# Ledger of designs, part 135: VHH binders against o26223

Target 1, 191 residues: o26223
Amino acid sequence: MKLLWTSQHIKVTVHIDGKVSKMDVLEAIKTRRSIRKYQDREVPEELIDKILDAAMCGPSAVDERPWHFIVVRNREMLEKIPEVHPYGAMVKDAPVAIIVCCDSSLEKIPGFWVQDCSIASQNILLAAHSLGLGAVWTGVYPLEDRVEGIRRLFSIPEHVIPFSVIPLGYPAENPGTRDLFDPDRIHLEKW
Key: E = the ipSAE of ESMFold2; O = the ipSAE of OpenDDE; V2 = 0.75 times the mean of E and O plus 0.25 times the DockQ between their complexes.

## First folded at step 8 (VHH; framework vhh_lunsekimig_d3)

Design w42 (at its last look DockQ between E and O 0.07; V2 from the best seeds 0.00; counts 0 for: pae E 8.7 > 2, placed apart)
Fold by OpenDDE, look of step 8:
Structure w42 (fold): chain B 191 residues (1-191), chain A 123 residues (1-123)
Amino acid sequence: as target 1 above (191 residues)
Amino acid sequence: EVQLVESGGGVVQPGGSLRLSCAASGFTFSDYALYWYRQAAGIERELIASITSGGSTYYVDSVKGRFTISRDNSENTMYLQMNSLRAEDTGLYYCAAEYSETYFGSEPLNDYWGQGTLVTVSS
């Protein structure tokens, strides 16, 4: 049975006016885009709380839940992040950023914390999008300079590993739609 | 075919100015972060400036206040205005582009590179 996957052009709807979008999970996944331009508008704490709640709802290896989150609103700190993370230039222009970290002392199965923190990070992006915010995942781990830079900047203890920096804000751009579906990447029963 | 073509390099005296251009083709320019790198003789290539798809800029400390990166999406062109040039600014300047949906930006992960333009600052 050749699953005729029709590539549906998914329209990316970015609510530039900061309206809370009520979208289903598939729509959120399909329409999410990395947003690197933000309005000069504060993100309410309520929305951050919802995002963080979502971040903690993902699965983890043997339910280890090793993630921690640093919420950064201080302008000076946001402006310093690009100094240690040059490819995170947009962070300085965001009203808030979430730093996803792993507490290695909570890890039960070695190496799976990367998957756990990735799931948490992706949930942040999806939740932000569903709430009418824009966000982007900026990688920290496993680049040593970025890891240590963020560690020093935020006084993160040695047993805690910064994983990602995710700036968030009301979107000031609409990157448009993309089609990423590739039926050639689907194998039935065997490779 | 994807192309990045740098131009505007040349020989200038210390304190002089140059404007570099990077003309892009073959990809959706607006969906990419753009970078200027430079490589001096005997030195590793370094990131000196970047501009995200959203317009956020980064500058390495040595060029802050002197260089300005900008982009024109309508013309698929990135610029680097270089003022108050110094001898240490001498090198090959490269344009690079990276797709905006990447989450792990780094030099090795940049999608496209130009051939470079030479900037020589000499008295």
Scores: ipSAE 0.625, ipTM 0.835, lowest interface PAE 0.7, mean pLDDT 91
Fold by ESMFold2, look of step 8:
Structure w42 (fold): chain B 191 residues (1-191), chain A 123 residues (1-123)
Amino acid sequence: as target 1 above (191 residues)
Amino acid sequence: EVQLVESGGGVVQPGGSLRLSCAASGFTFSDYALYWYRQAAGIERELIASITSGGSTYYVDSVKGRFTISRDNSENTMYLQMNSLRAEDTGLYYCAAEYSETYFGSEPLNDYWGQGTLVTVSS
């Protein structure tokens, strides 16, 4: 359904059958890697919308869904993140970043928002990967200096807690697949 | 330019002790996870100990209780205290550094390697 020409041409839209390939979920989980190098290429808003839709599909404690997302494309803002986030240097090189936040006024059971926002953050990583993008989760919460720094930079109100910053882009690296299965971590019936 | 320089290797008797050092330059040392690897002749390098930027340590079972990894961020130096050395501890010992998020969600970045220091446990 896509083909666009922007210069001296008129675009032609064609309909392609619904045989869109899908990445198997186990493949996505096993092959997703933290990507910190990105092509100089824009990420279409459509893909960000799909990623955020996936983020919101996660379960949450008593269905509280406390998450909010800030989509950052402004170059100047992306370049300021490393000033308050010592491990966020790659964010300035990304075409876009998503800040995952908790709105504490939406909590229905105290303290489970960390799990809720972690689920949303992981779904962002998996969805980005399945769409041919690379992403990395850079931690904000529970480090108070990072939380306050990001809050100030993006004018986040006191009752909203920035949890993670996730830069995204078309990958410019391939770290390879890992084999992390460890049978010694599996306990049957008891410890 | 990133440099990792190991020192402190040598020849010791079984049961002896050595202290290895890894001096680092060319990166922000305190932001990196640090690793000691060992390579016996003809074998792939194996991880034996690591320490996060926050000071959490890991040891492979064969060295637990005998080896202690530590770091001194003010001197940009990592150490490996090796006690109760055994013949199977013989090999080249490499230090490595990876930029690693100390917090949830990130895999390690690229490795930096030293040239290795030889440890020989005689007899």
Scores: ipSAE 0.012, ipTM 0.261, lowest interface PAE 8.7, mean pLDDT 84
ESMFold2 (binder alone), look of step 8: mean pLDDT 80; pTM 0.792

Design w43 (at its last look DockQ between E and O 0.66; V2 from the best seeds 0.00; counts 0 for: pae E 6.9 > 2)
Fold by ESMFold2, look of step 8:
Structure w43 (fold): chain B 191 residues (1-191), chain A 123 residues (1-123)
Amino acid sequence: as target 1 above (191 residues)
Amino acid sequence: EVQLVESGGGVVQPGGSLRLSCAASGFTFSSYYLYWYRQAAGIERELIASITSGDSTWYVDSVKGRFTISRDNSENTMYLQMNSLRAEDTGLYYCAAEYSETFYGSEPLNDYWGQGTLVTVSS
């Protein structure tokens, strides 16, 4: 952005200032909240692409990267998710949701896919927040009824495990920040 | 002291209506998810309705279309309007509140629970 200045004598100068302001990572982590109320506003595909790029940046066990993502924008499908997820009522009000899945055929070391998909899910929450969106992680795995319900609803094959459903949109609430630091949880040298 | 108190239970004829209330003291509802559970004799407690901090609702199939959950944050109160009551609706009805930051699922890890209010539908 360029601006003009004036001085003691009339002089015209051009000032180039093109710095982009970005959220600090510690600020993002500390201020991200679960958001369950959304504006009636579409989320551009570009932002979803950025969020999914961030999701895939996480580390995984032996670099197995077992994750797949289903992007859901269809209104009818979003409205059906609460029928199989008792605590996912807000999903029907979201403009979009991301389903994080594990493809078990990509596992290289058994059982670590839960950590892998948890990392991807948390990255989605942080990236959404940094882009001015609100999101919430609704748990699917390890609850068998929810896993099966989501699998049926989205035609997910048996070797693919739905892990989480993350509705997101521009926030319509502000629950504030939490001060959760607890020094009693910190142990020096040993328990 | 922080607590939830249910009220409005009683004896109702089949096909009748009843309105339950859940009042909070010591905290405000606005950022909490709110729930109604019921427990019939000899049966595990069942989640039957929920409402988000954004007023989105969910109902178990057996009550959908008959029960309506609502909240009034200015009164710190949640309601359950129960219409077309059946004998199977007899039981102890609990309210619960869960802080909005949780993602857990099979039973809500509710921060606060009420003591329950009894509903009896005379068959």
Scores: ipSAE 0.016, ipTM 0.300, lowest interface PAE 6.9, mean pLDDT 83
Fold by OpenDDE, look of step 8:
Structure w43 (fold): chain B 191 residues (1-191), chain A 123 residues (1-123)
Amino acid sequence: as target 1 above (191 residues)
Amino acid sequence: EVQLVESGGGVVQPGGSLRLSCAASGFTFSSYYLYWYRQAAGIERELIASITSGDSTWYVDSVKGRFTISRDNSENTMYLQMNSLRAEDTGLYYCAAEYSETFYGSEPLNDYWGQGTLVTVSS
């Protein structure tokens, strides 16, 4: 059984068995959009595994790899996330969410963990898209109320910092594509 | 030109109802995350309700079960149905819109805001 998602610019074919049509990396980057509406359909564990594998493939400062991932499928927990994240309403309607965290004890150079976790988060978004899923980055760090809210909700230890919450699911919307290329942001040799 | 225009505010007694509207123009309404904020006198502005481009809704605890946020993309309008109004609901109500690619999930400081509509709940 094939799931076909058609957009004005992109056609993605996803198989129920986790097989997906090939998408090259540039296409994935250029066509990715934030998706905040999901089908009432479970995401196979195999796809989550692929996404998490991708999340761990990004570079990190001096290879510190400080990231941890909490995979949330429990409906009750998904429904509680918006209580501590007022801009994460879509999380309660997603079949699954990934919480990206930093273990500060793994940090080798101060402050670079934000870059590391950002790369991991972006890889999650790109991987999800390439697999025919939709996702959105909802920021947690550096907003203290959200950091502590997520920490409390998921019993995250003090040395671990929740960074982002990323709901995922099969898309139920099509925002289209956009062109973000700006030649004015390119400087040759010097500013 | 981008515009958000709130309407529907007024004076009501406790227990009464109002329906606020936010009419949008000048941008792709369906691609935006929409918010209702309110500001009481001498109090910091607070987020009270939101609705995503996918119609997922959120409410602050104090309005849960009483307020309902909705959107009509065909009319480029967002609504706030307010029931069982209380004195503490008095304030200036603002609508805001945030583009869907904004991922930090913060207050839409640099996005679109209306001028507000006044809601007064008094006996």
Scores: ipSAE 0.374, ipTM 0.742, lowest interface PAE 1.3, mean pLDDT 90
ESMFold2 (binder alone), look of step 8: mean pLDDT 80; pTM 0.788

Design w44 (at its last look DockQ between E and O 0.52; V2 from the best seeds 0.00; counts 0 for: pae E 6.9 > 2)
Fold by ESMFold2, look of step 8:
Structure w44 (fold): chain B 191 residues (1-191), chain A 123 residues (1-123)
Amino acid sequence: as target 1 above (191 residues)
Amino acid sequence: EVQLVESGGGVVQPGGSLRLSCAASGFTFSSYALYWYRQAAGIERELIASIDSGDSTWYVDSVKGRFTISRDNSENTMYLQMNSLRAEDTGLYYCAAEYSETFYGSEPLNDYWGQGTLVTVSS
């Protein structure tokens, strides 16, 4: 086989298709539920791209943007996550999971990466919901056994901290909505 | 009144089987992750099995292949089928439930706990 140097330079053009979700943001926030039962149905790469785009739209401390994301579709790897995450059993039954990580070398203000990655994680949940998917946040940090277990499973370097594992898929359950507004949590002017 | 009630414990020979039940009253299981814990004398309670609202299961290594957790939301009941029982399985077995919107970083904090059912494996 003969290859020319010019033919080896592949330009990849990814176009954001411009589609806009029809779900109102307040509706999305109020109706999102943690979903742990998924249809046996693949999640298109296009939807994962939209979810990760949304994840990166969150604010961060001094714009440090410390987040990295691992997209996991490999069945064997998904099945291993519960071995180190005892409360994440549903991950083995999900078609895909997103691991939200912090690259500590990107921190500009010590200790705010938790808030940064929490914002990204919540945006993933809301974006998935707006696209007709269900998801759940399973906690990794700050539980050291979970952090080290996930780091080991996915070959995550020592300066990168796995924060959360978010399985997602087309929902196969409907937990309904709840009215959680509590006016006693609102304090005017002072405590 | 909110309550979880375990049942089905008893005395069994090594190699035998038992089926534990955990019934809820005052709330419904449908939006909850459900757990079985075991406590042997003198040690801390350990998580041994879970089943979430989506029916995904997890087991600690010491019970894998021998124990099976299941739930029936229409009966508001969770089960633990325990096969090939060993003396080391002796202990007080608790069920617990955790609301599905609970942040999973807080362990072993669960929203509801039962009082326990005793399993004794004796020759």
Scores: ipSAE 0.015, ipTM 0.473, lowest interface PAE 6.9, mean pLDDT 84
Fold by OpenDDE, look of step 8:
Structure w44 (fold): chain B 191 residues (1-191), chain A 123 residues (1-123)
Amino acid sequence: as target 1 above (191 residues)
Amino acid sequence: EVQLVESGGGVVQPGGSLRLSCAASGFTFSSYALYWYRQAAGIERELIASIDSGDSTWYVDSVKGRFTISRDNSENTMYLQMNSLRAEDTGLYYCAAEYSETFYGSEPLNDYWGQGTLVTVSS
């Protein structure tokens, strides 16, 4: 009897109390959700450091590690991000945001930087979740208007490409968990 | 079946008010970001307002202070209160929904669209 745990009741116990929930990596991956509502609470620098450490631990093409990170706490700047990112409304309500960027001068193989920065971005989300924070990936690249908007707003050099904006904070919502396993997407030995 | 149905459009004089509704069915409404678009004659469709799953709102500059987007998850309905309407607000207004786990945030990637409701502002 496969208890079809209906997706609704998995209380992601986001320990609101700042207790670093020790969850294993599979738990973190499976229970992570995009969080777009945050408490009126500052995120300690220590947590941001841990998140950024995690962001830099992912693989990259031929170890090029092209990523840079802009940490934004300034309220005025956070409030301006939605002006250039119409799908980033939640950023103005977050206590902090991380902008993931690529330094194109660090590329060793063209085009793999997107994968590299994606891995870094996902690690940010997972690390945040494991630390009791909520986060959401807001896409910047490859949308030209967002790329240029963020570039202008943060005076990002031309050789550096803003990739994603990730607001973070203590979660003020619980969207629940999802079962995303699809056996039809698994092929054995051949397609 | 997934449905988005807009209503509340009509003819109104400049300075008037309208309230648009978007009734949703067939999907988990609370897990979606919601959007209002409009399309004037001969002009490309534009995003004018959004409300995400955390109730954060966004507005295009031309409607700021005049339009208010809101949602009622218990009723699976999104609203657009439009005040101080202008001739330039004339157009077909579309409701759209995008699943909250998406991160690309672009019009072409929205999951669901309504058929639209016509708003005409004329003296």
Scores: ipSAE 0.169, ipTM 0.623, lowest interface PAE 2.5, mean pLDDT 89
ESMFold2 (binder alone), look of step 8: mean pLDDT 78; pTM 0.772

Design w45 (at its last look DockQ between E and O 0.68; V2 from the best seeds 0.00; counts 0 for: pae E 3.5 > 2, unsure alone 63.8 < 65)
Fold by ESMFold2, look of step 10:
Structure w45 (fold): chain B 191 residues (1-191), chain A 123 residues (1-123)
Amino acid sequence: as target 1 above (191 residues)
Amino acid sequence: EVQLVESGGGVVQPGGSLRLSCAASGFTFSSYELYWYRQAAGIERELIASITSGDSTWYVDSVKGRFTISRDNSENTMYLQMNSLRAEDTGLYYCAAEYSETFYGSEPLFDYWGQGTLVTVSS
């Protein structure tokens, strides 16, 4: 397929996996679910690149952008993650996982890197969903045993903090959608 | 209204077997991560087995190869088949569930806990 565009408002269509992808952002947010069952199907590197580009588009405290990402496709390594993360059993069944990390040497203002890496992690989930993939955020930080286990497994240096492990793949389950809006959580003008 | 109920505990000799079940009422298992914990006297609960909504399983090393976790979403029931039981397996066994939109997976923050079923392994 031919990509054609210009600043003079010619419509452009981006083709992903030979299909036009056009998911509204509110639809993506409302319909994204944690997916823990995956097809036996590779995820193209092009989709991982798009997901990581989206991860890096998030805002960060004083633009510190403290994040680093480890892309894991090696079967042996994916199978070892549950040995140090018992709540990540599905990782061994995923074709790929992304480990979101904080490089503390990039932190410019203390205490905000958790928000920065949380934003990147959620963007990974939304981008994966928009591309027809399923993903789940499995928590690492602040659980010290999980942090140390992942750090040792992936040779992560002491000044880098593994934050989350996000397995992903083409989904083999559909949990459905939810209606979670709760007006009692909304306070107008004050508490 | 919403309950998890364990059953199948009892007294068994070393080397014996038991099958525990955990039945849910008031909610549907299919959207939940499910867990078995055990608690020996004087010790905090420990996670011994888990099964995800996608049927991925995990076992702690001390039970691997001896215990098998499974789920039957159509019956809203989870099972733990315990074989080759040892004296150190004695304890109170709990089931727990947490909604699939979670990233934490640790007690006491699970959505639902059972009351426990006692397993005693003695000669």
Scores: ipSAE 0.329, ipTM 0.720, lowest interface PAE 3.5, mean pLDDT 87
Fold by OpenDDE, look of step 10:
Structure w45 (fold): chain B 191 residues (1-191), chain A 123 residues (1-123)
Amino acid sequence: as target 1 above (191 residues)
Amino acid sequence: EVQLVESGGGVVQPGGSLRLSCAASGFTFSSYELYWYRQAAGIERELIASITSGDSTWYVDSVKGRFTISRDNSENTMYLQMNSLRAEDTGLYYCAAEYSETFYGSEPLFDYWGQGTLVTVSS
């Protein structure tokens, strides 16, 4: 294993074959942070494929798996996303973004698609982090202006609901780690 | 105590310039997304500029090319340089902050707001 350090003191472990070492699931969960600054570096297609594979491995209500994914690499489109999603300013600075969508025609039980797409979105974040990438969840649903903006921009059909926009890239910041464990939120047997 | 304090407002003539500041205290400034809003009389408050924790910036169309948002994490201060001011820029300017580990990004959900600083552009 080769350890790489960035100027921002970001530790990246790389295998001898040049692949980024994978971290265990608990480490990925505990150390994941929203990343909004990216290196001027392309993300290999192989990594995106792995991330999308992970995105589709989560559970869904009655196994409905309503999710679709739009992978955006086009520079012009990335730069247009903040025009319809003002809180996604970092998207224009990312080499790639994944738009998570719900196909309502695949929904079997009403309303659970939000949970399904949330699980998919979180898996994208964790997978990205485990692969040495940074990502951030930018919420689209349920804000109508963002939903319709993204819909129009990407010609998304009416029965498909854009849920989140997740820019990804090699991180150019290190927000640090957090300890959010709160034993007061744990109740044994009863409230 | 958490506080956001805007300053730098005043009366200027059209074509003039102002620099607003938002001084923050009581929270980890570098871990927040920062926003400038303004509210003209009789009009709803509008987002005019934002800067992420990663220094990505956004501007509403009406201020593009004229306003510049920036932040200094070492000073816990956000700035808005306003050039080529117009009468329609008149209003109360607010700074707001939202924690970076959020994915919603909506005005009612922002963590902190300032009290505002008045900008008047008048001949």
Scores: ipSAE 0.844, ipTM 0.924, lowest interface PAE 0.5, mean pLDDT 92
Fold by ESMFold2-Fast, scan of step 9:
Structure w45 (fold): chain B 191 residues (1-191), chain A 123 residues (1-123)
Amino acid sequence: as target 1 above (191 residues)
Amino acid sequence: EVQLVESGGGVVQPGGSLRLSCAASGFTFSSYELYWYRQAAGIERELIASITSGDSTWYVDSVKGRFTISRDNSENTMYLQMNSLRAEDTGLYYCAAEYSETFYGSEPLFDYWGQGTLVTVSS
């Protein structure tokens, strides 16, 4: 329906029916885990908007901010991702995925877009976690077959490079917290 | 010490069945993505099946509907149930494990590999 289509472009007030955990930045960083099992529950558009806002707030080389995002909710499209990304099997079971892309026409300095898109990807994972969601980064760039597979599947133009596919949803697993602090990796004043 | 030990290989007639096991020790098994690879003579090693830490499965087209991958986190063991075996399924079968906080997900850069178990399908 054209009226239903048009309503998708209007800002909608979404009421979160469940409690969202509040955590500080250190807690979010230290407790975030890769989540590959999701509840059969839709993620509100408001939460995706908050995640993408956070993704765009990272530092960027020469402030080029080359990132573009594709939000995939269509079940048929999510089910096709593992066909071009064999190590992304969980994507077909997620309610939504975000594809992080680099628009190379926005590059001001060659090569730093990889760091830019890595920062955006990590911000998506942290923002999702802080909002009570689970997500995982599945690698696309620099693996040529995955880059080309994702490009063809989502009609991504040649000047745009798909960087990562991040499925997300309400978590249906709890892997716990990691203890990774290693003082032997810290050098005072010199190596 | 870290160990990944395959078992269940052998000689079987076409149309037969085998169940491979991959027993793991020395790491937190439930935190790993798990894979079965096959190496046939004169052919590059290929991914046959995978199972994520969240139990999502993937299969190469040639084995869909015939092979079933599963994991038992309480026993630290992954299985590959192989039915309707064909001559072209002959090869060395390797299990592999990659830590779940990876964004790479690809051969050969896995944390742990098994030694391989031989499956021979012959008349």
Scores: ipSAE 0.617, ipTM 0.826, lowest interface PAE 1.6, mean pLDDT 88
ESMFold2, look of step 8: ipSAE 0.147; ipTM 0.567
ESMFold2 (binder alone), look of step 8: mean pLDDT 77; pTM 0.756
OpenDDE, look of step 8: ipSAE 0.820; ipTM 0.913
ESMFold2 (binder alone), look of step 10: mean pLDDT 77; pTM 0.758

Design w46 (at its last look DockQ between E and O 0.75; V2 from the best seeds 0.00; counts 0 for: pae E 6.4 > 2, unsure alone 62.9 < 65)
Fold by ESMFold2, look of step 8:
Structure w46 (fold): chain B 191 residues (1-191), chain A 123 residues (1-123)
Amino acid sequence: as target 1 above (191 residues)
Amino acid sequence: EVQLVESGGGVVQPGGSLRLSCAASGFTFSDYALYWYRQAAGIERELIATITSGDSTWYVDSVKGRFTISRDNSENTMYLQMNSLRAEDTGLYYCAAEYSETFYGSEPLNDYWGQGTLVTVSS
């Protein structure tokens, strides 16, 4: 028999300026994990509103803000997503998903919309985590069959590009935390 | 040394069953999404089943209801239970793994691939 120690049940409350905060930004970034198993529990609309507000706070190339979001709660639609996104099997088990899209008519500098929508997608993940939810980024763009499948399923117009599908819900798993810092990736002054 | 090794292939009659195994060495499965692909002679490899690190599953329509993917993280092994086999299921079967914090899957971007195990369904 072996002894196993894990940190999955250890939490740190961060105190800032004598205040107890729900979660500071560094804690959120370091502890966020992709969550693919969800409780059978509804996510209040108010939390989705907060998450989308956070998504729209990201910087964008020349402030173009090309993003649009589709909030999917309908069970039938959630169950159809894996039919066109086979690597997104967990989406059918989520109470809600957010589809991050680019409206290409809003681009001011061609090609930077991918960075813009990536920033919005990551903000969704962090905001969900800070609110006690779990989420995962499932890739759509640049995989043509996924882009066209999602576009067809949600009646997305030709000039709008679905970028990612982010299922989310109250987590039913805890994969633990990771220590990924690698000082060999840091270069001072030059390569 | 990091490897995925498929096993359990063989010759079986139509309507028969096989269980394929995919064993990992050099890493642990717990943070990985896992996949089964098959390749019939002369055609491109087809994704047929997935299981996420959270145990959500997906199957291509042609195997749905007949094949079951599962994983045992304590044995570093995943399985494909193949029932009601047909001649059209004949092919080389591969497993693949994708780290859970990467973009969720495309075939060429999976982190690890196995060597394949042959399944032949014939009378």
Scores: ipSAE 0.071, ipTM 0.571, lowest interface PAE 6.4, mean pLDDT 85
Fold by OpenDDE, look of step 8:
Structure w46 (fold): chain B 191 residues (1-191), chain A 123 residues (1-123)
Amino acid sequence: as target 1 above (191 residues)
Amino acid sequence: EVQLVESGGGVVQPGGSLRLSCAASGFTFSDYALYWYRQAAGIERELIATITSGDSTWYVDSVKGRFTISRDNSENTMYLQMNSLRAEDTGLYYCAAEYSETFYGSEPLNDYWGQGTLVTVSS
């Protein structure tokens, strides 16, 4: 078991044996940060499975569940992703990335797939964090050049839309936490 | 007040070298991804190099092997070492910063921009 400390002295427990870190859902949400630096350490398959399980547990419009996931571990492919996604430089330095996609043929109500895939992507981030991993959401959709770049790179069919690329690994940075609560964004009964 | 100030531009001969600096103030520098852009006359601005908050780097193909982006968080400064300069590298060079929690990754979404420093490569 390794202990990582954030700049705010938040203890993150990393289990080498793939054990789930006990973190309640509010703690996971509040303490999650984008992680863009990773240890030179492989992520066990069992953790990826747990993350993907979490990714599929979110709601979707009329239960359409349009999401697909590409798990990328191949070093060459990871290194090619930044070539079509210049703002995803950290992907080449991650041990694994998950590409979240939408199968448009599964869409029942137009446009809700973005919400569905967003929920799936966020669940990936939260699950990763709760397991002692770091991850970051790199946007693909709706940027056409990134969408088509990822599509070509991974031979994704036309009816499937790449949505996000999420590199993840054991964290090698401590960005700290943020307080984003804003009472001015809360309206009671009416605007 | 947030500021990005580029420096180090000038006139150099082909094959020469320059080192650009971008001094930042007014925000938590270490939490930002940093970018170098350039704009040649009559051409749209292009992204040429990036460095993430985690020190991952990216380069456009035309500058690979010649340019090196780096950052010093203790000094709130980003650098661009430019070697083997070519005439086509001539342009106004801009630094930009984007908060690391931003995940869209597009030029229009960069939070802060400098005023630019001019690089002229001519014989």
Scores: ipSAE 0.423, ipTM 0.753, lowest interface PAE 1.2, mean pLDDT 90
ESMFold2 (binder alone), look of step 8: mean pLDDT 78; pTM 0.766

